# Ledger of designs, part 223: VHH binders against c4kar8

Target 1, 263 residues: c4kar8
Amino acid sequence: MAELSTPSPASPAPLDGGRGDELEKFTLRGARQILQLLQDLITHRGLITAHTGGGHSFMTAVLKVDEERGRVVLDPSPDPQANRRALAAPRLTCVTQLDGIRIQFPLVGLGEGQDKGRPALFAPLPAEMLRLQRREFYRLQVPLAHELSCLLKAEDLARKPVEVSARVIDIGAGGVAVVVPTGAAEFVIGGTLPACRLALPDGEPIELDLEVRNLNRQTQRNGTEQLRVGLRFAALPRAADTRIQRYIFKTERALNAKARGGL

## First folded at step 14 (VHH)

Design i64 (framework vhh_vobarilizumab_d1)
Fold by ESMFold2-Fast, scan of step 14:
Structure i64 (fold): chain B 263 residues (1-263), chain A 125 residues (1-125)
Amino acid sequence: as target 1 above (263 residues)
Amino acid sequence: EVQLVESGGGLVQPGGSLRLSCAASGFTFSDYAMAWYRQAPGKGRELVAGIDSGGSTSYADSVKGRFTISRDNAKNTLYLQMNSLRPEDTAVYYCARVEVTYYDSSGSEYEFDYWGQGTLVTVSS
């Protein structure tokens, strides 16, 4: 056997600039564009994975952009050791996603301080930000114990409206895969399912529009047949994007901790 | 409309060779990185080889030294030369346009939308 290089379903790793001319098309260097993108991350409460080197990273978020002083304010880790590693690192590589768009930027000169009486990290504004579109290959396998479901608004075989509760088997930045009993509804690749409801463990179900991307019929070990449906997020509310990202990152971290015997 | 049409698949004996072609239309071919993926029965899609707009290539460890990816920008065509084929190479091979190119310290990652129908390669005696 040999290892095959595939699109990563794991945590977002930093991009290696080995062929930098290919990434230049996607690099923002305008001060106004950088400020706007950072403000978008604040508005959507985007979760950021900050890589400190040596295989270490922690979850953070941009709390504030101080344009007058030319700096960003970041949420520190609840783990003091992670904050110490970040402060000792010559640079942080920050990776996040927004509407399926991968955003990556360096921060150098990280310092520690306070924002409104609470601990915070700060760094000068980045001189560049990488903005890559359509990261739909990233997938988290949903633990069965989470009982994640999506209520789909579709049509039955007689073209009448029907609601189908489907189990979510994987979830990523760009969509979900669900399992539906065979014959419960008709699905057309490229069709839109409006006002579906995704139930995450925390809070109210998220209302969102889904596009059908693929269909696969599975026969289970007990002989029952079920349909796997790949669904892309269409008009995803930005608050919903934050909740989905948080669920993915928290679940992946918990699974990694359990594998190490931590949970 | 973006279209990718694969051809060149077929039945071949172990140790044999095949050359796959992918005819691209609906976009400026020379501006994009391109890749070959394969999907064996019961498995997900796996990256086989990639080539960027500048001609730099990357390969899965299982095919290094045996497969060669190349492109002809004048003909809007992507190729995969497959030598020393093994039964384990049996799969449907897909041509993909790279929407986003990622590089990490361990290798390259590619993000694709599916546009090709695929071409079947069967390696059997």
Scores: ipSAE 0.000, ipTM 0.117, lowest interface PAE 12.4, mean pLDDT 76

Design i65 (framework vhh_vobarilizumab_d1)
Fold by ESMFold2-Fast, scan of step 14:
Structure i65 (fold): chain B 263 residues (1-263), chain A 125 residues (1-125)
Amino acid sequence: as target 1 above (263 residues)
Amino acid sequence: EVQLVESGGGLVQPGGSLRLSCAASGFTFSDYAMAWYRQAPGKGRELVAGIDSGGSTSYADSVKGRFTISRDNAKNTLYLQMNSLRPEDTAVYYCARVEVTYYDSSGSVYEFDYWGQGTLVTVSS
């Protein structure tokens, strides 16, 4: 049950606890491994989507790992409401990506305060971190310069048909994640959006059916809210799959070359 | 380098008053929460009073209504005004820079990265 055991590659949605046995070989529980992975996130300035429940999340980053005191220090949101939601949540589920590898970990016991005079969020070190180094979990973060978009056929609040040009923020073998302004359209988890159009840099748009897998109201680093929609490719044609994979490989190669060039 | 230098301690009779001062240097004083804590002979360390960068204050129940913490950011100085002193207030008083503050279900938590050498306060006849 790969489809039921994993979320769409295009969604940063948390993997559920029922996958524990399947994902055990990818779960880090060694203190040194956990500390090293958190430090790698700091070094690479990894952006983290912290899920607070109720379909809400905010963007954060690990600012510091305090091994002596057994905790992580996170960048608070500039939106006070996002911080209040996080502090009220019984648990944060943190999802991020490092070199295409999905990383997920829980934080329990979130507090707020200051670190050396700077506002900060504090949590005990996670007892476990998930590091999924399988191709099926790989998602390419789409460069903003590519202006990758997907024209979604959806409904507004009044059930009237609307077409929304959504920005593609990540793409994988199984789907895409897109962002739209909150309230631009209504989406139902499990619903199908027929005849959507994915625009890739090379060639004409790809027409495909998309299944809504996840909905998340994300507070950005600048404090604005966006609706993040995780979409699964339904019955993707072979020619379309080939074009998507080619785009992913070409873009990954270009990003690796840019990093090597010091740009 | 960070330095905290306390002054104003001494011998006082019960019911008397003392004002402690802490001169801070080597950092941007106005950015940091500051605190006073004390240690009496044979007892553990006790947080007496805290003041954050915005001027909000907190006090231990044992001193609330008698002690007042304040700061002068222009002078990089922290103060503790102690009134209605009791024999049980006898302790070495330390000025501390708060590295980390956070609020959890147990209340405010203060963690220190720098502290002064301390100043002795003795309350006796």
Scores: ipSAE 0.164, ipTM 0.620, lowest interface PAE 5.4, mean pLDDT 84

Design i66 (framework vhh_vobarilizumab_d1)
Fold by ESMFold2-Fast, scan of step 14:
Structure i66 (fold): chain B 263 residues (1-263), chain A 125 residues (1-125)
Amino acid sequence: as target 1 above (263 residues)
Amino acid sequence: EVQLVESGGGLVQPGGSLRLSCAASGFTFSDYAMAWYRQAPGKGRELVAGIDSGGSTSYADSVKGRFTISRDNAKNTLYLQMNSLRPEDTAVYYCARVEVTYYDSSGSIYEFDYWGQGTLVTVSS
């Protein structure tokens, strides 16, 4: 999101509450979704930075989600003063990351005690959790029926210009993955392909510069060899970004409707 | 296998004293908060006293100043010293292992995962 301040993926700092309207679409309020996300944090041993206000924070983790009693159990800090600040705080702001997804949630009504003989912090389940997926990691698998293609401007084995029409197999806000026949062109990781043309179903092709991010050679069951090329949008005009996102969301809606019996 | 075995109950006259014991086995006793609760005939259960792994204690208002909870971690034993007993103290007394304890604005909250069989205390002439 261009509108949001973009902290490092590893940054423990909480996102600005003044951008609440921009973050609403990423906020989970369903009890089942909240329980599942907290359980995922336990399964992946996610470390949480808990902010107590006044520039103070401590490292914790979810030890247990007690659905029946409606609460989470957290690992206390080895620093007794950090725990005392947490208990005195009107709320904790918890920040963590799971599989490149930023997760942030409030805890109100923190208590201290023991769980099965081990020191623990207790809080009611959060009413909401922010789940901010990094837009550059999201990939829509492109339906074959859409015949999405990208005309690549590359070089052949002799370093002469060549144009290759490549089938787009997945697309995200940060780039595309394409398939080309082995030997159709030479690709160098980190190299730039200038003035390529991405053809979406609606409207004129989008002219854009692509950076080669990865290469993967695959042999099909019929013995044909193909090259999968991961390409990053090097610079994307806002109008092009809007068109790509509109295609992704429209296609996802159509696929979700089809998965629910063609609705 | 977790086992809690109470002893020391019996018939006592008003104003008398009794000491209850609970022998614990099958877990690391010193790591757990422990509690005594009671259930009078035809009444709900009442938490009487609790003691955490560090020795910090809490008591129901009805028994403060009369009852003392203590533990001997070397013997894996929980005790309840009951003084100045009243007819209202008549109940089955249970030793319980505290699974969860936490503190909020309403006071101490204890949640139990294991209980003993109970020992009857009758205060009557």
Scores: ipSAE 0.200, ipTM 0.642, lowest interface PAE 4.7, mean pLDDT 83

Design i67 (framework vhh_vobarilizumab_d1)
Fold by ESMFold2-Fast, scan of step 14:
Structure i67 (fold): chain B 263 residues (1-263), chain A 125 residues (1-125)
Amino acid sequence: as target 1 above (263 residues)
Amino acid sequence: EVQLVESGGGLVQPGGSLRLSCAASGFTFSDYAMAWYRQAPGKGRELVAGIDSGGSTSYADSVKGRFTISRDNAKNTLYLQMNSLRPEDTAVYYCARVEVTYYDSSGSLYEFDYWGQGTLVTVSS
């Protein structure tokens, strides 16, 4: 097993209740605020990653909000196994982004049925939604046109060194999320991938060490499965941090300009 | 309110054993990954062992084969069985609830960990 490391070894441990107080200022609990945010996700066609636990997730979307019954209606996965996992899960953790702001909310009591004659998933409206506006929580969804990649130095299932070119799907101040082919490499949460190379559009690739933070087998809306790997930057040099932040800022501005240009 | 209360620390001779316990309350224990961290005097915090909601475990190389993490969801309790203790295992041990998004962009989310007050383990002659 690889040596496990903490994300911030020098930082003090939070005291009991400290995390709750910090997140409370980003938590929406008002019924009207929750309804409005869910409606915004519908209006903007926001794709939602619904995590079912055990390292599994699927892509969904809010189809409608049923205010009379206090329910949200979700698009089921075309993969029956993903739907079975979701229905068996005690909780879904739904994660999405709206206007660069990370939105996360739980759904408890998922059921299945029909909406206007079509299969649908139903859940009670969440009692709370988290809306994170801090820079360190921001994750840029990387445009496919940018072809952003990271060359990972990892091990295969036989423990032999391999290099995997992975597509970067999102990036933030603290790390990246990448997609790798299932079986291309073995990843262990807490393991370190040394001397990986992040290719940004401008300039030379950035060499950096990455720590594996999470693993998820995600079923896409078209029914295909991919392995998504969340990776933390281990001790970025200042120059690398500046380049990453500059890429994020420029890409945000370009995406926001395109969105406004339609009006 | 999330509460994590560690117990079981103490003074032990090299080669000895201790079992740490962490009593959890204020959340649905079975839904969360849990971990044990430690911090020695003058050192940063080190992740020692983790266990996810499904029971899969991981260990730091320094403790693999000597420590065993386990959970009892009926009792809302996390355990760390420590065998063949060494002087370098001397540290305050912390129980943590790991609130990682299962979303693959979790690199910025270690700050969502919830921590207990710690229990001191001293290994000396």
Scores: ipSAE 0.005, ipTM 0.178, lowest interface PAE 10.8, mean pLDDT 78

Design i68 (framework vhh_vobarilizumab_d1)
Fold by ESMFold2-Fast, scan of step 14:
Structure i68 (fold): chain B 263 residues (1-263), chain A 125 residues (1-125)
Amino acid sequence: as target 1 above (263 residues)
Amino acid sequence: EVQLVESGGGLVQPGGSLRLSCAASGFTFSDYAMAWYRQAPGKGRELVAGIDSGGSTSYADSVKGRFTISRDNAKNTLYLQMNSLRPEDTAVYYCARVEVTYYDSSGSFYEFDYWGQGTLVTVSS
């Protein structure tokens, strides 16, 4: 879990030859494969987080793939400011997930227009897409019905201790991502939050030390902004690790059973 | 034409400090995540530090607490402040532009499309 980044194929040399080779085999560059994956995102109703730079992102979805014109049609944000950031950005980094598999792709040359009289964003088809089937990249999107929360021990703007109950939006082997209301607490990248409490549906809350890894302001589909905080498990007892893995496995299995063949 | 030009390398005593700079041109610097890499003689390339467009940072365990990455978007410049330097820090240091970023609970991850020429840092008495 030590590696923080991977060079692109154009980079002089990978930091770790094994990791570089592994990531390349998950990169789709064939036009048919890209079209099929984008169509799968439409079929599975996959929500996409589009990163516009500056720590900003918004929720979108692929509405249509226009193969004849070589472009994708995206759902615009209800927040005009988010759309302006997207249109001004040299690149969108789009991140989504299908059945626990992380999918990531760039969009360059975003434009604005209409599809059947409705506002839409348009971009050329991506030249490549990543489909990361590695255990360390697996993230379970937490069902809203589970009401999974983590009680964070942090500081407010005045550096006073505060406890914030943050909603867990995804969870993996290495940590969680949570959403925090604006102004509830201050976070410092690399800072440690001691004795936080992760509440899983079954059993007592798990006490964990969490390290702040990333911060992102995300504009939701309803136009509201949330602060998304990525948190790494700094030290994870084996019993806690087992409970988290069991929750991930059980939830994924239940979601797959309900889908029954997946749409 | 994208260009990344590193500077600030040199010979320094153990325990000393250096600040590296990377002057970027040919793109909108503020929109991209940036990173510092190093390559020591006979070793592979190692990620030292990364900083995204929003200012979030990441560090290799070997330099955490000693090095600080920062950026000045008005000057299109990336910096690496290196303190408490050790002989093991001797390497060519490279500036890199991040093509792709992705985030998970384990941290931020980067893929690169452009690299600079490098600047040599030698830590010796």
Scores: ipSAE 0.000, ipTM 0.143, lowest interface PAE 15.3, mean pLDDT 80

Design i69 (framework vhh_vobarilizumab_d1)
Fold by ESMFold2-Fast, scan of step 14:
Structure i69 (fold): chain B 263 residues (1-263), chain A 125 residues (1-125)
Amino acid sequence: as target 1 above (263 residues)
Amino acid sequence: EVQLVESGGGLVQPGGSLRLSCAASGFTFSDYAMAWYRQAPGKGRELVAGIDSGGSTSYADSVKGRFTISRDNAKNTLYLQMNSLRPEDTAVYYCARVEVTYYDSSGSDYEFDYWGQGTLVTVSS
């Protein structure tokens, strides 16, 4: 994979948040606040993407907080290879959302064992968690029922033009994340995909130039692997920006109404 | 004003070495994560290596074990030591100041605030 690998276990600081002070307002360091947030993730059954470095991640969840031992208990991947990568990683970067707010935290010292007779991963409680209440970090998780897609104009391994229909998994003001079948196309971080077509529910597909920002092979909870591609809107026409923002707003409102029991 | 000026590129034989430098000015260098990335002819930009304000480093799989990123905060300078160079390493190399580095649902996301003009590295016999 064409992305930066994770830092060593002895590293005092992740590449994420290298500015420190800029994120202080969004950083939770109180033990009680951290415990409460982790418990909220359990209560809401929040899915967590755990990045293990080298362009790899897996889908997990917090199963339990063991306050007596100062540990968090995570759901292991059904893919043994994903678990081996996680255990070998110097640091996991865990990313999730709670009520549309991006939550991010590091885990160091990952181990494996059992919880109540079932396989589990364990790590010390994080010393800090980011709760990013900034609009530029907001990404709408696209409801599976919407079947949102983006037709990508890319190249295969032999540099021949190919068109790939990719499922949009999240969308924000600055871009989309999509799922691409493994081997369907070759992507280069920083490369531009011209004249791609984003299919929103209302109206004609939007023609967009997209820049590849990140690549990740994510192991899903069913054990299958997906290539996830983060794409930035390289040039966003005003009309397209308006349609995308309307979709985000309308979907947020619908999800909020559903969460309030149709109120 | 923020300025990044790369130097040290050139022509080398396969298996050779080069050291790239990036002189930074106009900001408090020690407060920022910095990165090197490259662009080969007819290809997009590719992240090569990163280093945060604390000195923690990260590398693309294609260069790990061959390249070393480092910084000298007293001189406001970023370095990339490139060993065991291959023809595939031929590219324009860019120094960048990292505005923010974070992970999203699709992987690592590196946002770059400012870019240098680049320095050409050619690896051929």
Scores: ipSAE 0.006, ipTM 0.232, lowest interface PAE 9.1, mean pLDDT 79

Design i7 (framework vhh_vobarilizumab_d1)
Fold by ESMFold2-Fast, scan of step 14:
Structure i7 (fold): chain B 263 residues (1-263), chain A 125 residues (1-125)
Amino acid sequence: as target 1 above (263 residues)
Amino acid sequence: EVQLVESGGGLVQPGGSLRLSCAASGFTFSDYAMAWYRQAPGKGRELVAGIDSGGSTSYADSVKGRFTISRDNAKNTLYLQMNSLRPEDTAVYYCARYEVTYYDSSGSTYEFDYWGQGTLVTVSS
């Protein structure tokens, strides 16, 4: 379900032993490494989910790295409420990925200003960035053209069964993240959704049980909010695991081929 | 000044009930996810229950069906109703404000920004 083991600036516990030791080998602390990674995010037009606390996030991007002033410039949300939450937050937790590798970093001391006459958010360069290269952290961003969906068997606010077709936005070895239409269903962290159907481009939908791991109200680039639901594969049959891995692998290959000018 | 103040702990016999309260101040309580976690002597911290700003709840398997987390945003108060208490529930219980720090395929990891001083629950005959 959840774990209160990761220290915050106010936490008495250091990141020592076990998980903290494992994360250390994925942590970038060199100033040039951090600058290069941020520049890679700019070059690849990486979209960033910035978590502002309280289950809220917004979509942003790194617009610029200002080495002289030691700061990063972010694209603000068109939703003023999302920007107010960000500016009031003690820190932003920024999450993105590059070539399937999860990248996460904190931003502290967020301010607002302008970049070339346009509104912008800025913060000091992060002292640390996580670059998680393990297969279990890999998330394929699902191409919109695939129209990948998962039919969720959930409950509405009155606890009546409903079926909700949710768009799959990312997929990994252990689960999917989906976008749920507003008001379509009620989700409870730790709850199980039985006999859901994951539709892959080739073959019949995969029936599987999903566990709700995360709920997040994400403010999109156009200013609208959507509910993002993180779902873990609770009881994944061997055949289903093979098909999901095959889809991920084939899609990675196709995306890499397109990047090199092939189909 | 952010403050979390727990109350309601005490000595209770196995099978008994207790209701813990956490009074929050110094921040907009309704905007934050809140949690109860516990630490028994000689053991690590365990997340007991969580509730997000929208009221969605989660529970550790060890307490599911026995404990109920709830919040009253008008009173800036978090509650934990503990029923059918067992000796293994003996611990110091802490109220925490929490944030998601990252996601992986197995789920989310949380961190606490602030926590209270704790309230002792002892379940013994």
Scores: ipSAE 0.000, ipTM 0.194, lowest interface PAE 11.3, mean pLDDT 77

Design i70 (framework vhh_vobarilizumab_d1)
Fold by ESMFold2-Fast, scan of step 14:
Structure i70 (fold): chain B 263 residues (1-263), chain A 125 residues (1-125)
Amino acid sequence: as target 1 above (263 residues)
Amino acid sequence: EVQLVESGGGLVQPGGSLRLSCAASGFTFSDYAMAWYRQAPGKGRELVAGIDSGGSTSYADSVKGRFTISRDNAKNTLYLQMNSLRPEDTAVYYCARVEVTYYDSSGSTVEFDYWGQGTLVTVSS
């Protein structure tokens, strides 16, 4: 169902509550660790997908942690309806990544106001944060300058074949996340998209069979809606796997060299 | 607390070999790409070699064919095997944890942490 998300390495969807015992070892409950992690999200300008229920979410960011009052300050959506949904929700589920690691945390008791004369959302500090430290969940956020794309072989509402060039927003060992305009194609969780083509900067496009693992409707910071699709690599040939891993590693090295002034 | 502790540096003659080790603690080592970088006297920092969480490697042109990076996730240890050493390889070598870029509408950025103290490699006759 739309309210139930099957999480994948490529998905920002909330993790299944039935995994409680497995997730306990990745759950942070120490106040100092929670404060440090939130501060790291600010430092790295981490974009957060905030889920408000009913398949709705919006993009936000932590603007500030008010340690004295035990609160986080969040960037409101430019869409007033997204903010109304968030304020009416009994709980926000926030999903992001830091150092390629999936982070998820709840916010309860969301309010609105102003911070230094600018609109802001406020919530008490979360009592827990999930930090999923697994190799299969490592994700490279794809630099915009790379213009990485995947040509998807999908179907429209009338079940007619369509090709959609989708922008790749993150990539890992297990799959990619792509964004498509709402209505460009129809996707079914568990469905297979055969013979899709992933364009890497080096060489020929890689032909891949992709499995749809997650769907998320997202209100962008500019107020437009898009569909984020999590796609799993189905039966990757060794050569394709090697090319993808080399792209990830070379991109990390190049970006680190740029950031730190060394090669 | 995250810690990276390098070892294995020393004095070698040109054409010699050294193996550097980096013991990592305080984080899930297998989830991170790792790198070796170096800084020679009077020069800028240079990324030498790196290895991602999947084991794929990349090298600076100056060391290709001579250096080999590897990792042992069971021991939380990163290695750099250095062969056919040249005087130009003289530098302090640092172990680094790689941080990935985050997407945002203003572009993207990346950082990496140099949390090792470094180990000195001197190549001279």
Scores: ipSAE 0.000, ipTM 0.102, lowest interface PAE 17.2, mean pLDDT 76

Design i71 (framework vhh_vobarilizumab_d1)
Fold by ESMFold2-Fast, scan of step 14:
Structure i71 (fold): chain B 263 residues (1-263), chain A 125 residues (1-125)
Amino acid sequence: as target 1 above (263 residues)
Amino acid sequence: EVQLVESGGGLVQPGGSLRLSCAASGFTFSDYAMAWYRQAPGKGRELVAGIDSGGSTSYADSVKGRFTISRDNAKNTLYLQMNSLRPEDTAVYYCARVEVTYYDSSGSTTEFDYWGQGTLVTVSS
């Protein structure tokens, strides 16, 4: 089996609860607020990345909230292995975004079964949810139409230098998250990728050093896996910082204008 | 000034146990999530275990079932109980304070603002 033949080092599940007082301002603990937020995710068809630990996650969605039984019902992965990892995990860390705001919540006690004859995952309602409305936590989900890419200078599976064009899926003040083609490159957490090139719409690519901060093998809704790499800006030049901030704010403003126009 | 001081490292044979301690000072310990990192020779830092201010824990897959992270807020101390130690557990172990958790669609990155000096754990026959 592939997993037995190619074991990879595990990455631990993300830490929740953070800095106490600082995150408490963004923590929802009221049952009504939690139910309303989960219902908003259903209404807006919000996609959720569920982290199962060991650097693994899968893409899911809230199918319904069962208030009588105090449960949330999630869409299972078409990959049975992703579901087995989720069921074996002591907790899932669920991450999503709604109206530019990052939302994170834990699910503990995941079970499987059926909802109206269809396979489903069940968990007790979370006791708390984080709703982070703050620039340092904010990550702009990059619109596909922008075709934002980053040319990474890395090493391939044979440890030869390689240049990989990676699609940027989100961007913040401190870094980017990218999708890397299967087998194109190897990454080490804490490693530095020198002289990478971030292509922004305003012309010349920005040359910068990127530090690898996280690696995640995410199972997509179609059952395929992709490698998502979180990259931190190392020693960001002032001109580059200004261009990145300008892109983020301009794009946020455009997205917010569309959302408000619907009202 | 924030200080984190690890202790409890040493030489142990495979299958043995060690308990690491981290004494924290200079901040309100109970308000912060804390973690244990390790770094083996020639490798990057690996997050081993974390505990948030509410007591929820997380572990690397390589140590699940063998290691237990805990905290004593009255003593401002973080612990790591290590059982069934293996040669591959040989590393310098660092206590770390969580400053910020960064959230994104691919996962989260936990940013640490302070690390201790480290304590060496050697597992060999």
Scores: ipSAE 0.000, ipTM 0.169, lowest interface PAE 13.2, mean pLDDT 80

